# Designs tried in a protein design chat: miniprotein binders against q96jn8r1131to1294. Part 195

Target 1, 164 residues: q96jn8r1131to1294
Amino acid sequence: TLEFLENHGKNILLSNGNRTATRVASYNQGIVVINQPLVPQLLVQVRIDFLNRQWTSSLVLGVITCAPERLNFPASACALKRAAWLLRGRGVFHNGLKICEKFGPNLDTCPEGTILGLRLDSSGGLHLHVNGVDQGVAVPDVPQPCHALVDLYGQCEQVTIVNP

## First folded at step 16 (miniprotein)

Design d23
Fold by ESMFold2-Fast, scan of step 16:
Order: structure tokens, then C-alpha cells, then sequence
Structure d23 (fold): chain B 164 residues (1-164), chain A 83 residues (1-83)
């Protein structure tokens, strides 16, 4: 029953029962959000379906603490600032600042077929999973409620929600 | 107002770009300037958008990132139409 919300960035087209998100234009306006809060132990996973090598940077994953159902999405997840904790490239970002240098793999180089997951542990730590492997705690003490976000930025033009 | 909020976001992205530049993160600095330009354009300030887009292009050239440079130049074309 996990789906992308029908409220999303302007360049997104949802298909496959709102489980596939495609960015149909440009490099930005590609934010999608999962349709239920990220509660402890829920693993939300997306598969990278299509990469366009015209662009250099790729998708961003993270959480937002604002209500997404009626949010006017900015061009990039980075504009969400205080409401967002984001994994981008090899960095962890909050409020537009890099709070961790090297965490997990470089998201700008993950190939098509990579499965990326987000999960909160019982202490509120945000974990990144890559192809089923827990990378550890990227962000401690995430405020709740929070919602899983994917920004189909740059190279990443399509993702699909996949079950564990 | 919405325009004032977007203008403030443009200035904050420019500040973050400067911080990244001071840390030697040239590509992140270029990306933040590009975001600053986009928000300035949306705020109805194409002059400020032009300033930030030029900074993004300069930093992209220094980093050698050809694909980002092409993207930044496309935004600059859009901005010039509003000037």
C-alpha cells in the first residue's frame, strides 16, 4: 500500500498505481513523497529505473517534517531547509549545510537497478539501505512525524517503489 | 509575501554557495548559486538571477563539469529573456 502522493513536483508523472515516478522534463521539479509517515521500522525502498547521463548530479533521498499533502514543492529538495534532512552525493545535509562528509556510497554514481531504502530505528535514527545493506545511522533523532522524500534530480529520471 | 520569501531563499542559497566555496566544494557552490538564480527568477528579480547564474557558470568552469555548465547556460538563456 505504499504509493507516491499525488501532490508532487511539476515535472513528475506518476504511473504503475502511483508506485513509479518519472521526471518528464529538465533536471529539477522532481520531488515525490511517500503517502504515509515514516514510522520506526518501516522500510521504504525505491529502485533506480532510468539514468540520463546528460546530467552530473543524481537523486536525493531524505525525510521532511512538514505536511506534504498540500505542499507547494520547490524546484529542489535543498530549498526545504529546516524541514529536510537529505542524503545527496556522499553527504548528509540539513538546513542547506553538510552535516556529514562521507556517508554510504556516492548517490551520484549508483547505477540503474540500485535499490535505496530509508528506515527509522527505534531511537529515531534515520538509516540508509543500499541493495538490502544497512549503511548505518545517517541522522540521529529525526523529529516525528516525518515523511520519506525522493528528489528525482539530474541524472535520475525514474524510480519505482519496491517491497522488501 | 511569496516574492519576499523567494527572495530570502535566493539570498540564503547564495550564502550557502559562499560557504561551500570557502570549503573548496566548488560543485556544491555552483549548484547553490544555480538554485539561488532559480529562486531569484521565480521571485521576479531577473537581474539578481543573472548575477547568480553567472557565478554558477564561473564555478562550473573552474570545476571542469561540462554537463552542469551546459545546464547553467540554459538557465542563463531563460533569464536573459526576462531582462
Amino acid sequence: as target 1 above (164 residues)
Amino acid sequence: SKEEDLFKEAEEFAKLALEMLERGDYMYAAEYYLLAAEEALEAGNPELAFKYARKAIELAKKSGNEEFLKMAKELLKKIKKEL
Scores: ipSAE 0.014, ipTM 0.357, lowest interface PAE 6.4, mean pLDDT 83

Design d24
Fold by ESMFold2-Fast, scan of step 16:
Structure d24 (fold): chain B 164 residues (1-164), chain A 83 residues (1-83)
Amino acid sequence: as target 1 above (164 residues)
Amino acid sequence: SKEEDLFKEAEEFAKLALEMLERGDYMYAAEYYLLAAEEALEAGNPELAFKYARKAIELAKKSGNEEFLKFAKELLKKIKKEL
């Protein structure tokens, strides 16, 4: 079964069998990683449980190709400069560089209850799913193995892994 | 070292803040400056932290985000304690 790894950002509290991640302080230090590699056709989904409107930016999600079990996470996923492909706002980022300006919905405006999914297709394309709807290929040719990452940044204070 | 890593993170966040500022995204710029301030403080550089926290407060005032402003002011209190 899918769970969040116990190695996570310092402001995260895991509950519900490590399936719910809550950021209990500040606006940052909220990175969590799924406990197994994102293999082709595996759909990893999280539901946005709670948003704090104090902040403008919201959650970031994507993949990293480094081993996450002992990784020292930065305060924000935006600081990852190696082995990271991230979806933030409407942008797609590779190692901190924007590679696509407008992809899918604006993640900063997704409401509570939104279900966000990541899936690799058979050709290594990374797909974003929003409420069950495939948004298309955000990143082609993702190196493997890779691991799904969620940054509970800013507005997003709680997410829960949900089954397809 | 951890201190060197935190300083490098502070500089990267400040760079991202400048990018947002050039685009006119004042609240995104404010949030990145606040990140830069927090990392600079953790790195043992309260003078740099003060500079970034002040920029975050100025930009937050432009946006009218009172809750963010309260949080930024609380960080500024912590920074002033170490000056």
Scores: ipSAE 0.244, ipTM 0.606, lowest interface PAE 4.0, mean pLDDT 87

Design d25
Fold by ESMFold2-Fast, scan of step 16:
Structure d25 (fold): chain B 164 residues (1-164), chain A 83 residues (1-83)
Amino acid sequence: as target 1 above (164 residues)
Amino acid sequence: SKEEDLFKEAEEFAKLALEMLERGDYMYAAEYYLLAAEEALEAGNPELAFKYARKAIELAKKSGNEEFLKWAKELLKKIKKEL
């Protein structure tokens, strides 16, 4: 079963059998990682439960290729550098740099109740799903093994894993 | 050590800010400078934190991001207490 790893950002509290992640302070230190590698055709989904309008940016999601179980997470996923491929706002980021200007919807404007999904296709392409709709390939040829990551940044203070 | 890790993270955020600035992405550049300033302050370097916070305020003004301006203003107050 899919759960968030017990190793996470310092401001995270896990609940509901490690299926709900809540950021309890500030705007950062909110990285969580799924407990299993993202293998082809596995769809990992999270629902946005709570948004705090005090902040302007919102959640970041993507994949990381380093082992997450004992990783010392930085304050923001964008600091993970070469280990991470991230979707943030409308951009796709790798090595902290924006490598694509517009992909999918603007993640900073997704409302509470939105379900966001990550999936690798059989060719290693990373897909974003929004409310069940495949947005296409955000990143081709993702290195394996990789792990699905959510950064509860800014507005997004709570997410819950949605199982089939 | 924890302090050494924070100092390195501040420098890494500053490098990301410069890369965003080269691309004309003022909003992300401002955000990375704010993160750099916070880490520099926690590492015990308020002079460096002040430098990064000032860069962030200029870029936040260019991007029109009121929340980053508020963040920078509050951070500058904390930095000045440590100087």
Scores: ipSAE 0.013, ipTM 0.331, lowest interface PAE 7.5, mean pLDDT 84

Design d26
Fold by ESMFold2-Fast, scan of step 16:
Structure d26 (fold): chain B 164 residues (1-164), chain A 83 residues (1-83)
Amino acid sequence: as target 1 above (164 residues)
Amino acid sequence: SKEEDLFKEAEEFAKLALEMLERGDYMYAAEYYLLAAEEALEAGNPELAFKYARKAIELAKKSGNEEFLKRAKELLKKIKKEL
């Protein structure tokens, strides 16, 4: 069963059998990681449960290729210096460097109830799914093993893992 | 040492802030400057912390985020006690 790891950002509270992550303070320190590696064909999905619109930017999602169980998470995912491929706003980022200007919808404007998914295809391409619709390959040739990450940054204060 | 590690972290956050600023992401740039200010203050350098906190406030105004401005001003208040 897919769950969020107990190792997470300090402002996160896990509930609902570790399937719901809530950021209980501020706008940052909200990184969570799925408890199993993202293997090809596995679709990991989260639903946006609650948005606090006093903040400007919203959630970030992507993958990391380092072991997450004892990782010392930075205040935001965008500060990850190595081994991170992230989708933020309209962009795709590798280790903090923007590698694609516009991919998929703007993640800063996705409403409550949106279901966001990450999946590796058989060629190692990382796909974003939005409300069941495959947006295409955001990142080709992701190294394995890799782990799905969600940063409950800014507006996004709660997400829940949902089954396909 | 812890102080040396904090100095390095402040430097790294400041570099990330410049990267975000180059991309026009004012909220992330402001956050990284605020983090740089926090680490500089903990490292015992309130002058550097003041410089970064001012940059965070300036960029936060451009983002229109009132809650972040409140947070940044509260940190600036703490920094001023050490100057």
Scores: ipSAE 0.014, ipTM 0.324, lowest interface PAE 6.9, mean pLDDT 84

Design d27
Fold by ESMFold2-Fast, scan of step 16:
Formats: C-alpha cells, sequence, structure tokens
Structure d27 (fold): chain B 164 residues (1-164), chain A 83 residues (1-83)
C-alpha cells in the first residue's frame, strides 16, 4: 500500500493512514515522499485537495534517487542539491537547474480535484499523468532506485494518494 | 572548497530567480533569491546575502505574500548580524 513516509517537511501533518498530507503552516517546508521506490509501470497518483490562492505558485512533483528515510529536506524541493528531477510550473528541473522550458500543462494552474501521476516506463523515462492523461516523457533514463516526491508548495496545502 | 561550492550554488539560484522574474513568477523568484541569500551567507559572504535577501523582500511585497515577507525579513535580520 502506498503511503507518505514519516520523514517529511516540518510543516506537514500526515493523516488518513499516511495517505493524506496537509501543509499546516506558511508556504514551504512541505516535501513528502512515497514509501516505496517508483518501479517501472507503477503509477503513483495524488489528488490536489485544497488550494490557498493567497499564494502564486503551487505543487511540485518529481523523483529523487537518494534514500529518503533520513534525508534533511530543504524549505523547497528546488533547493535539493543532488539526485532530484522535478516538474514545477511548466519546467523540468534537475537539482534546481532548469533543463526543459515547456513540458506538459502549467502545474501552477491545476485546480482542486486534479489528479497528478508519476510513472517510469520500461526504458526508465519519467512520465507525468494529469487526470489520467499521459503527458509524455519529462526525463529520460532516470537512475534507479528512485522515489516519488511531492512538494506541497505555495497554493497547494493538501494532497491525497489515490489509486488508479 | 565547501565555500566555493556554496558560492556557485548561490549564483545559480540567483540566475533561476531572474528567469522566474522574467516569466512573472514572483513567488518562485522571491524563493530563489532567498535561497541564494542563504547559500551566500553560508559561503561567508553576508554582503552578497544582503543583496539577494533585499531582492527577495522586494518581490515578496509585489506578490502580496505577507508570510513569505515575514520570513525573508527574519533572514535579513540574521544577515545584518553578520555584517
Amino acid sequence: as target 1 above (164 residues)
Amino acid sequence: SKEEDLFKEAEEFAKLALEMLERGDYMYAAEYYLLAAEEALEAGNPELAFKYARKAIELAKKSGNEEFLKQAKELLKKIKKEL
């Protein structure tokens, strides 16, 4: 069963059997990681439950290839210095550096109820799914093992893991 | 050195901040400048940290994000102690 790890950003509260993550303060310190490695063909999905439009930017998601159980999370996922590939707005980022300018829809504009998914294909390509629709390969040849990460940043104050 | 690596990270965050600012993403731009300020401070350059923190504050005011503005001002207070 997919759950969020107990190691998470300091502003996160887990509930619903560790399947719901709520950011209870500020705009940052909201990183959560799925409890199992993202193996090929596993689709990990989260639903945006609550958006606070006081903030401008929103949810970031992606993968890390370092062990997450004891990781010291920075204030924002984009401050991760090594082994992180992130989707933020319309960009793809590796270790905080933008490597692609336009990929998929703008994640800063996804409304409440949107279901966002991450999946590795058989060739190690990282795919983004939005409301069940595969957006294509955001990152080729992701090193393994890797772990799905969600940063409840800015507007996005709550997400819940949902099954296909 | 560690200080040299942190200095480069600070400049990379500042570059990302500028890119976000050009896109009108004030929240991301402010965050990247604040990260640049933190890395510059850790690198032993409080003067550079001060410049980046001020940019973060300016952008936070433009974004209307009062909570982020509070946090950016707290970092600026910490930086000023090192000046």
Scores: ipSAE 0.021, ipTM 0.381, lowest interface PAE 6.1, mean pLDDT 83

Design d28
Fold by ESMFold2-Fast, scan of step 16:
Structure d28 (fold): chain B 164 residues (1-164), chain A 83 residues (1-83)
Amino acid sequence: as target 1 above (164 residues)
Amino acid sequence: SKEEDLFKEAEEFAKLALEMLERGDYMYAAEYYLLAAEEALEAGNPELAFKYARKAIELAKKSGNEEFLKDAKELLKKIKKEL
């Protein structure tokens, strides 16, 4: 079953059988990673449970290609550099650089209850799903193995893994 | 070289910081300036690192996050030892 790894950002508390992640302090140190590699056609989904509108930016979603089980996570996913491909706001980022300006909906404005999904297609393309709707290929040819990552940044203080 | 790559990465983070600042996103702007400062320090340019770290601190105060401000100030202490 899909769970968040016990290794996570220092401000995270896991509950609900490691299926719910809550950021209990600040706005950062909120990276969580799914407990198994994102293999082709596996759809990993999280629901936004709680938004704190004190902050302006919100969660980041993506993949990491380094082994996460013993990784010392940085304060934010953008510091992972070459190891991460990230969806933030309406942008797609890799190695700190914006590689696509307008992809999918603005993640900073998705309301509580939104279900966000990540899936690899058979060609290694990373897809974003929003409330069950495939947004298309955000990143082609993702290196493998890779793991699905959620950065509970800013507004987003809680997410829960949900099944299709 | 590794130092040239780090210097280029510091400049790229600083450009991202400016983009976020222009959007009024002080949280990400502060974080990108902090990353720029770290890369500049590793590249052997403490004066540039000092400039970026100070900008990160200014923006962190607007964010109201004491933990981030503490991290930025700790980096600034390391930079000052190199000056």
Scores: ipSAE 0.114, ipTM 0.447, lowest interface PAE 3.7, mean pLDDT 85

Design d29
Fold by ESMFold2-Fast, scan of step 16:
Structure d29 (fold): chain B 164 residues (1-164), chain A 83 residues (1-83)
Amino acid sequence: as target 1 above (164 residues)
Amino acid sequence: SKEEDLFKEAEEFAKLALEMLERGDYMYAAEYYLLAAEEALEAGNPELAFKYARKAIELAKKSGNEEFLKIAKELLKKIKKEL
C-alpha cells in the first residue's frame, strides 16, 4: 500500500493511514516522500485537497535518487542540489538548474481537486499525469532507485494519495 | 555541521531570491528571502536573518501580500529577540 514516509518535513502531519499529508504551519518544511521506490509501471497519484491562495507558489513534484528514510530535508525542495529532478510552476529542474522552461500545466495554478501523478515508463522516462492525462516525458533516463517526492510548499497545505 | 548546512542553505535561498528579482518577480523573491532568513536564524546568525527578513518585508509590501507580510513581520519579531 502506498503511504507517505514517517520521515518528512517538520511542518507535516500525516493522517488517514499516512495517506494524507497536511502542512500545519508556515509555507515551507513540507516535503513528503512515498514509501515505495518509483519503479516502472507504478503510478503514484496525489490529490490537492486544500490551497491557501494567499501564497504565490504551490506544490512541487518530482523524484530524488538518494535514500529518503533518514534524509535531513531542507526547508524547500528547491534547495535540493545533487539528487533531485523537480517540477515547479511550469519548469523542470535538475539539481537546481532549469532544464525545461515550459512543461505541462502551471503547478502554481492547479485548483483543489487536481490529481497529479508520477510514473516511470519502460525506458526510465519520468511522466507527469494531470487528472489522468499523461503530459509526456518531463525527464528522460531517471537513475534508479528513485523516490517520488511532494513538497507542500506555499499554497498547497494538504494532499492525499489516490489510487489509480 | 548542521549549522554549516543551514548557513549554506540560507545563501542558496538568497541566490534564488536574486534570480527572481532579476526577472521582476517580487513575490517569489520575497518568499526566497524569507526562507533565507529562517535558515540563517536556525544556523545561529540573527544578523544575517535580519538582513534577509527586511528584504522579504520590502518586497512583500511592494506586492501587496498582506498575509505574507504578517508572517514576515512575525519572523522579524523573533529575529529581534536574538539580536
Scores: ipSAE 0.070, ipTM 0.466, lowest interface PAE 5.6, mean pLDDT 85

Design d30
Fold by ESMFold2-Fast, scan of step 16:
Structure d30 (fold): chain B 164 residues (1-164), chain A 83 residues (1-83)
Amino acid sequence: as target 1 above (164 residues)
Amino acid sequence: SKEEDLFKEAEEFAKLALEMLERGDYMYAAEYYLLAAEEALEAGNPELAFKYARKAIELAKKSGNEEFLKEAKEYLKKIKKEL
């Protein structure tokens, strides 16, 4: 049973058995992390439930390689430095740097109802899935252990974990 | 050590902001400047944080995002307490 960890950004409210995360204030402080490591063959999926179009950018998703259970989360996932590999807009980011400029669809334009997935392949490559379609390897050789992370940033005010 | 890493992070966010400006993406540029300001403040450089936060506010005004503008202005108040 996949759930969001009880340790999360300060603007998050968890509901639906910790499977739904809602950002209740501002545009940031919305980081949530899945309760178990992302291991090969595990597909972690979230559905975009609610977009507030008054904001211009949207959610960030990726992986974090430090222990998340007692981490003091920063305002934005990008501030997690070397611990995080992130998909934001069309870019792939690590340590605050854009390491790939044109990967997958633009996450800032995904509508409500979009299902976004993260999966490690057998070689440790991180894959993005969009509505069930594998977008390819965003990051090769992700360090282990790692955890799936969603940053409910900007437009994206609610996500729910969905089973494959 | 951690403060040095945060200072480096602030510079990288400012670099990303400039990249977004080159593309005409004013709202993303504003967001990256605010991230740069947050990292600079945590690194113990409120003067640099103030500079970046003002850039974020300027670009937020150009983009017309009132909610982000309010948040950026509130963060600027936190920075001013450290100056």
Scores: ipSAE 0.013, ipTM 0.267, lowest interface PAE 7.8, mean pLDDT 83

Design d31
Fold by ESMFold2-Fast, scan of step 16:
Structure d31 (fold): chain B 164 residues (1-164), chain A 83 residues (1-83)
Amino acid sequence: as target 1 above (164 residues)
Amino acid sequence: SKEEDLFKEAEEFAKLALEMLERGDYMYAAEYYLLAAEEALEAGNPELAFKYARKAIELAKKSGNEEFLKEAKEELKKIKKEL
């Protein structure tokens, strides 16, 4: 079954059989990674469980192409540079650069209960799903192997993996 | 060159910081300025790194994030050693 890897940001506590990730301190150090590679047609979904509206910005979703099991995670996914393709706010980012201005909903405003999904299509395109609705291709031709990543940044203090 | 690539990354992070600042997102703006400072330092420009780190500290104070403020101040100490 899908679980978060035990290697994670230092402010993360895993529970519920490693299917729930809680950021227990600060606003950062909240990166978690799914325990198996994101292969074509696998839909990985997380539900936003708790938002702390003291912070302005919220969670980041994406993929990384480096091996995550022993990775020393930075404080924020935005520091991962070339290894990561990230969905943040309404933007798509790679290597710290904004490669798309307006994609999908604003992730900084998604409410508690929102289900966010990542999926690769047969051509290697990365799709975002929001409450079951495919938003389209955010990133074409993602290198493989890659792993789904969630950064519990800012407002987002808890997520849980949910099955379709 | 590697230095030119890193300088370009510093400029792009600074541009992202300005976009976040225009949206009123002081925490993202502060983070991007700190990333810009790190890339500028690696590119061999500690003066530019210092300017970006100072902006990050200013915005961190404005956002009220004391933990990030401590982190940004530690990075500024590292940059000052290269000046």
Scores: ipSAE 0.038, ipTM 0.411, lowest interface PAE 5.4, mean pLDDT 85

Design d32
Fold by ESMFold2-Fast, scan of step 16:
Structure d32 (fold): chain B 164 residues (1-164), chain A 83 residues (1-83)
Amino acid sequence: as target 1 above (164 residues)
Amino acid sequence: SKEEDLFKEAEEFAKLALEMLERGDYMYAAEYYLLAAEEALEAGNPELAFKYARKAIELAKKSGNEEFLKEAKEWLKKIKKEL
């Protein structure tokens, strides 16, 4: 069963059997990671439960290839400069460098109830799914093992893992 | 609801960099300054991007992270083309 790791950003509170993550302060320090590697064909999904419109940007999704169990997470996922591929707004970022200007929908405008998914295909391509719709390959040839990451940044204050 | 404001995002990353400096974490401070530079450039402010990128490079040199320094220098090169 998929759960968020107990190691997370300092503003996160886990509940609902570690399947719900809530950011309880500020706009940052909200990184959570799934408890098992993202292996090919595994679809990891989270639902946006609560948006605080006080902030301008919203959640970030992606993968990291370092072991997350004992990481000291930075304040923002975008500060991960070591083997991180992130989807933020409409951009795709690799280790802090924007590698694609527009991919999929704008994550800063997804409403409450949106279900976002990450999946590796058989060729190592990272896919974003939005409400069950595959947006295509955001990143080819992701190194393995890799770990699915959600950054509850800005507007996004709560997400819940959605099982099939 | 608010739309993404890239200029404000640059300022927020710069503030995060200052927080890291206060805590003595020069490497994370450098990372946040580079993010601030990237967002400033995307927002159409290459002068501000240049200032932040220089701070990132300075701190990266102090931290001894060669890979990050290379990345920061590539961003500075891009920023200079727009000045």
Scores: ipSAE 0.013, ipTM 0.206, lowest interface PAE 7.5, mean pLDDT 82

Design d33
Fold by ESMFold2-Fast, scan of step 16:
Structure d33 (fold): chain B 164 residues (1-164), chain A 83 residues (1-83)
Amino acid sequence: as target 1 above (164 residues)
Amino acid sequence: SKEEDLFKEAEEFAKLALEMLERGDYMYAAEYYLLAAEEALEAGNPELAFKYARKAIELAKKSGNEEFLKEAKYLLKKIKKEL
């Protein structure tokens, strides 16, 4: 069973058997990580449960290749300078550097109820799925093992892991 | 120390912000200054955080795009309480 790790950002509260993450303060300190590695063909999905329009930006998702169980998370996922590939807005970032200007839909505009998924293909390509639709390869050749990460940043204050 | 590492991260983000600014990418420059301000604040340097947060807000306004603007303004208010 997929769950969020107990090691998470300072503003996160886990509930629903560690399958729901809620950011209870501010706009940041909202990083959560899935409890098992993202192995090829495993589709990890989260649903956006609640958006707070007090903020302008929204969630970030991606993968990290370092061990997450005791990682000291920065305030925002995009501050990860090592072993991180992230999707934010329309951009793709590697270790804080933008490596693609436009990929897939703008994540800052996804409404409540949107289901976002991450999957590795057999060649190590990282795919984004939006409401069941594969957006293509965001990042080729992701090193393994890697772990799915969601940053409940800005507007996105709650997500829940959902099964395919 | 963690604070020394965060200070180095803040400086690196500020450098990336300057690179974006040179390219005319005001929105991306604003984002990197916001990250720099966050790391500077966590490192215990509210004066540096204030400098970067102000630059983030200025550049977000210049971009005509309100992405990160509410976040940057909130951070600036938080930083002012620590000055």
Scores: ipSAE 0.448, ipTM 0.734, lowest interface PAE 2.5, mean pLDDT 88

Design d34
Fold by ESMFold2-Fast, scan of step 16:
Order: sequence, then structure tokens, then C-alpha cells
Structure d34 (fold): chain B 164 residues (1-164), chain A 83 residues (1-83)
Amino acid sequence: as target 1 above (164 residues)
Amino acid sequence: SKEEDLFKEAEYYAKLALEMLERGDYMYAAEYYLLAAEEALEAGNPELAFKYARKAIELAKKSGNEEFLKEAKELLKKIKKEL
């Protein structure tokens, strides 16, 4: 069963059997990680439950290739300096550097109820799924093992893991 | 050394802040400047920390981040004690 790890950003509260993550303060310190490695063909999905329009930027998702169980998370995923591939807004970022200008929809504009998914193909290509639709390969050749990460940044204050 | 490593971290975050600013991401630019200010202060350079913290405050105002603005102003108070 997929769950969020109990090692998470300090503003996160887990509920619903560790399948719902709520950011209870501020705009940051909201990183959560799925409890199992993202193995090829596993589709990990989260639903956006609540957006606070006080903030301008929103949810970030992606993968890290370091062990997350005892990782001291930075205030936001975009401050991860090593081993991180992130989808933010319309961009794709590797260790803080933008490697793709426009990929998929703008994540800052996804409404409540949107289901976002991450999946590796057999060649290590990282795919984004939006409401069940595969957006294509965002990042080729992701090293394994890797772990799915969600940053409840800015507008996005709650997500829940959803089964296909 | 620890101070030397912290200086490199401050420069790294400042570079990321400029990347975000170039894209018009005021919220992330402000956050990276705040991180740069914290690392600069830890490295024993309150003058550099002050510069970055002021930049973070300016960008936080533009992004409408009331909570971030409070956080940045609190860091600025700590920096001023070291000046």
C-alpha cells in the first residue's frame, strides 16, 4: 500500500492512514515522499484537495534518487541541490537548473480535484499523468532507485494518494 | 572549512535566485535570496546577508507573500544585530 513517509517537511500533518498530507502553516516546509521506490510501470497518483489562492505558485512534483527516510528536507523542493528532478509550473528542473522550458500543463493552474501521476517507463523515462492522460517523457534516463516526491508549496495545502 | 562551504552555498542560492528572477518567479526568487542570506550570515558575512535579505523582502512584497515577508523581516533583525 502506498503511503507518505513519516519523514516529511515540518509543516506537514499526515492523516487517512498516511495517504493524505496537509500543510498546516505558511507556504513551504511541505515536502512529502512516497514510501516505496518508483519502480518501472508503477503509477503513483495524488489528488489536489485544497488550494489557498493567497499564494501565487503551487504544487511541485518529481523524483529524488537519494534515500528519503532520514533526509533533512529543505524548505522547498527547489532548494534540493543533488539528485532531484522536479516539475514546477511548466518547467522541468534538475538540481535547481531548468532543463525544459515547457512541459505539460502549467502546474500552478491545476484546479482542486486534479489527479497528478508519476510513472517510470522501462527505459527510465519519467512520465507525468494528468487526470489519467500521459503527458509524455518529462525526464529521460532517471537513475534507479528513485522516489516520488510532492512539495505542497504555495497554493497547494492538501493532497491525497489515489489508486488507479 | 565550514565557513568556506557556507559561502559556496550562499553563492549557489543567489545564482538560483537570479535564474528564478529572470523567469519572473518572484516567489521562488525571494525564497532563494532568503536561503542565500541565511548561509551568508552563518558564514560570518552580515553585509552580504543584509543585501540578500533586502532583496528577498522586495521580491516577497511583489509576490504578495505576507507570511514570507514576516519571515524575511525576522531574519533581517538578526542580521542587523551583527552589523
Scores: ipSAE 0.014, ipTM 0.376, lowest interface PAE 7.7, mean pLDDT 84

Design d35
Fold by ESMFold2-Fast, scan of step 16:
Structure d35 (fold): chain B 164 residues (1-164), chain A 83 residues (1-83)
Amino acid sequence: as target 1 above (164 residues)
Amino acid sequence: SKEEDLFKEAEEFAKLALLMLEEGDYMYAAEYYLLAAEEALEAGNPELAFKYARKAIELAKKSGNEEFLKEAKELLKKIKKEL
């Protein structure tokens, strides 16, 4: 039932019933958003299908608090500013600024086949899951409603939604 | 005003670019400078836009990002029209 929204970055093609997102050009314009709000208890997971090692930076995961259905997506998720809470590399970012250092594994080095998950706990804390392992609270008190976002940036050219 | 908001946005993107440079992330640094250049151009400051676009080009060369280099050069053509 979970799918990527038809509204996405310009370089994205959706396939597999809108469960697979492929970035077909460049290194950016690769934002996709899950079609259901990220409510407490919902675990949204994506698998990294293909990495292009031409690029040094890789995918970004996070949440946005603005309505995504008609949003004119920017070239990268960093431009969403106050509306976005993002995990990039080993950092946690909000409004473009790093708010946490060294959280979880380095997302720029996760190999193909890695499963990355986002979940809100009962207190509104945003959790990252890596291959089924909860990394802890990356962001406390996420405003709701919010939506899970994947930015297929740089190395990451394809992801697929997978079940828990 | 809208122009003041765009100028402030350009300045904020430029500050983020410097932060990314400190972390050695040339791709994000180049992206932030490109965003700063776009906002500066929309704010009616093509001189500032040129400065930021030039920095984006320098960082694109360091990162080996050929596609980004083409995008940055396209923006420079638009900026030169306003200079």
Scores: ipSAE 0.130, ipTM 0.513, lowest interface PAE 4.5, mean pLDDT 85

Design d36
Fold by ESMFold2-Fast, scan of step 16:
Formats: structure tokens, sequence, C-alpha cells
Structure d36 (fold): chain B 164 residues (1-164), chain A 83 residues (1-83)
């Protein structure tokens, strides 16, 4: 059963059997990580439950290849210098460096109810799924083990894990 | 020392803030200047903290985000007490 790890950003409150993450303060400190490594055949999906349009930027999602169980999370996922591949806005980022200018939809404009998914293919390519539609390979050859990460940044104040 | 480590973090956050500012991402830019100000204050450098906090307030006003602006102004009050 997929759950968010109990180790998370300090502004997160977990509920619904650790399947719902709510950012209860400010705009940052909202990183959550899935409790199982992202292996081929596993589709991890989250639904955007609540957006606060007071903020300009929204959620970030991706993978990290470091062990998350005791990690001191930075204020936002974009501060991760090592072992991180992130989707933010329309960009794809590896350790802070933009490696793709435009991939998939703009994550800053996805509405409430949008279901976002991460999946590794058999060749280690990281795929983004949006409302069940595969957007293609955002990142080739992701090192394993890796862990799915969601940063409830800015507008995105709540997400819930959704079964395939 | 711990104070030197926090000062190094302040410079790192300020560099990230400048990068986001160049991209036109005022919210991330404001956040990282705010983080730089917090780290500078904890490192015992209220003058540097004041500089970064003022930049964060300027950028928060550009973002039109009143709650963030309120948080940034509260940090500035704490910084002023240490000046």
Amino acid sequence: as target 1 above (164 residues)
Amino acid sequence: SKEEDLFKDAEYYAKLALLYLEEGDYMYAAEYYLLAAEEALEAGNPELAFKYARKAIELAKKSGNEEFLKEAKELLKKIKKEL
C-alpha cells in the first residue's frame, strides 16, 4: 500500500492513512516522499485536491536517489543540489540545472482534480502521466533505487495518493 | 564554526535567489532572499540579513502576495531589533 513517509517537510500534516498530505502553513516546507522505491511496473499517482491562488508557483514532483527516511528536507525541492530530477512549471531539472525547457503541461496551471503520475519504464526512463495520459520520457536512465517526491509548493496545499 | 556554516548557506541562498530573479520567478526569488536573510541573522550578521530581507519584501510586492509580504515584514522587525 502506497503512503507518504512520516519523514516530510515541517509544514505537512498527513491524514487519510498517510495517503493525503496537507500543507498547513506558509508556501514551502511541503516536501513529501512515497514510502516505497519507484520501481518499474509501479505507477505512483497523486490528485491535486486544493489550490490557493494567492501564490504564483505550484507543486513540483520528481524523484530523488538518496534515502529519504532520515533526510533533513530543504525548504523547497528546488534547493536539492544532489540526486534530484524535478518537474517544475514546464521545465525538467537535474540537481538545479534545467535540462529541458518545455515538457508536458505547465504544472503551475494544472487545476484541482488533476491526477499526476510518475512511472519508470523498463529502460529506466521517468514518465509523467497527466490525467492518465503518458507525456513521454522526461528523464532517461534514472539511477535506482529512486523515490517519488512531491513538493506541495505555493498554490498546491493538498494532494492525495490515487490508485491506478 | 556553526556561525560560518550558516553564513555560507546565506550566500548559497542569495545565489539561488539571483538565478530565479533572472528567470522572472519572483516567488522563488523572494523565498530564497528570505531564506538568505534568516541564515544571515542566525549567523550573527543582522546587516546582511537586513539587505536580503529588504530585497525579499521588494520582490514579494511584485508577486502581489500579501501573506508572504506579511511574513517577510515580520522577519524584518526581528532583524531590526538586532541592529
Scores: ipSAE 0.258, ipTM 0.590, lowest interface PAE 3.1, mean pLDDT 86

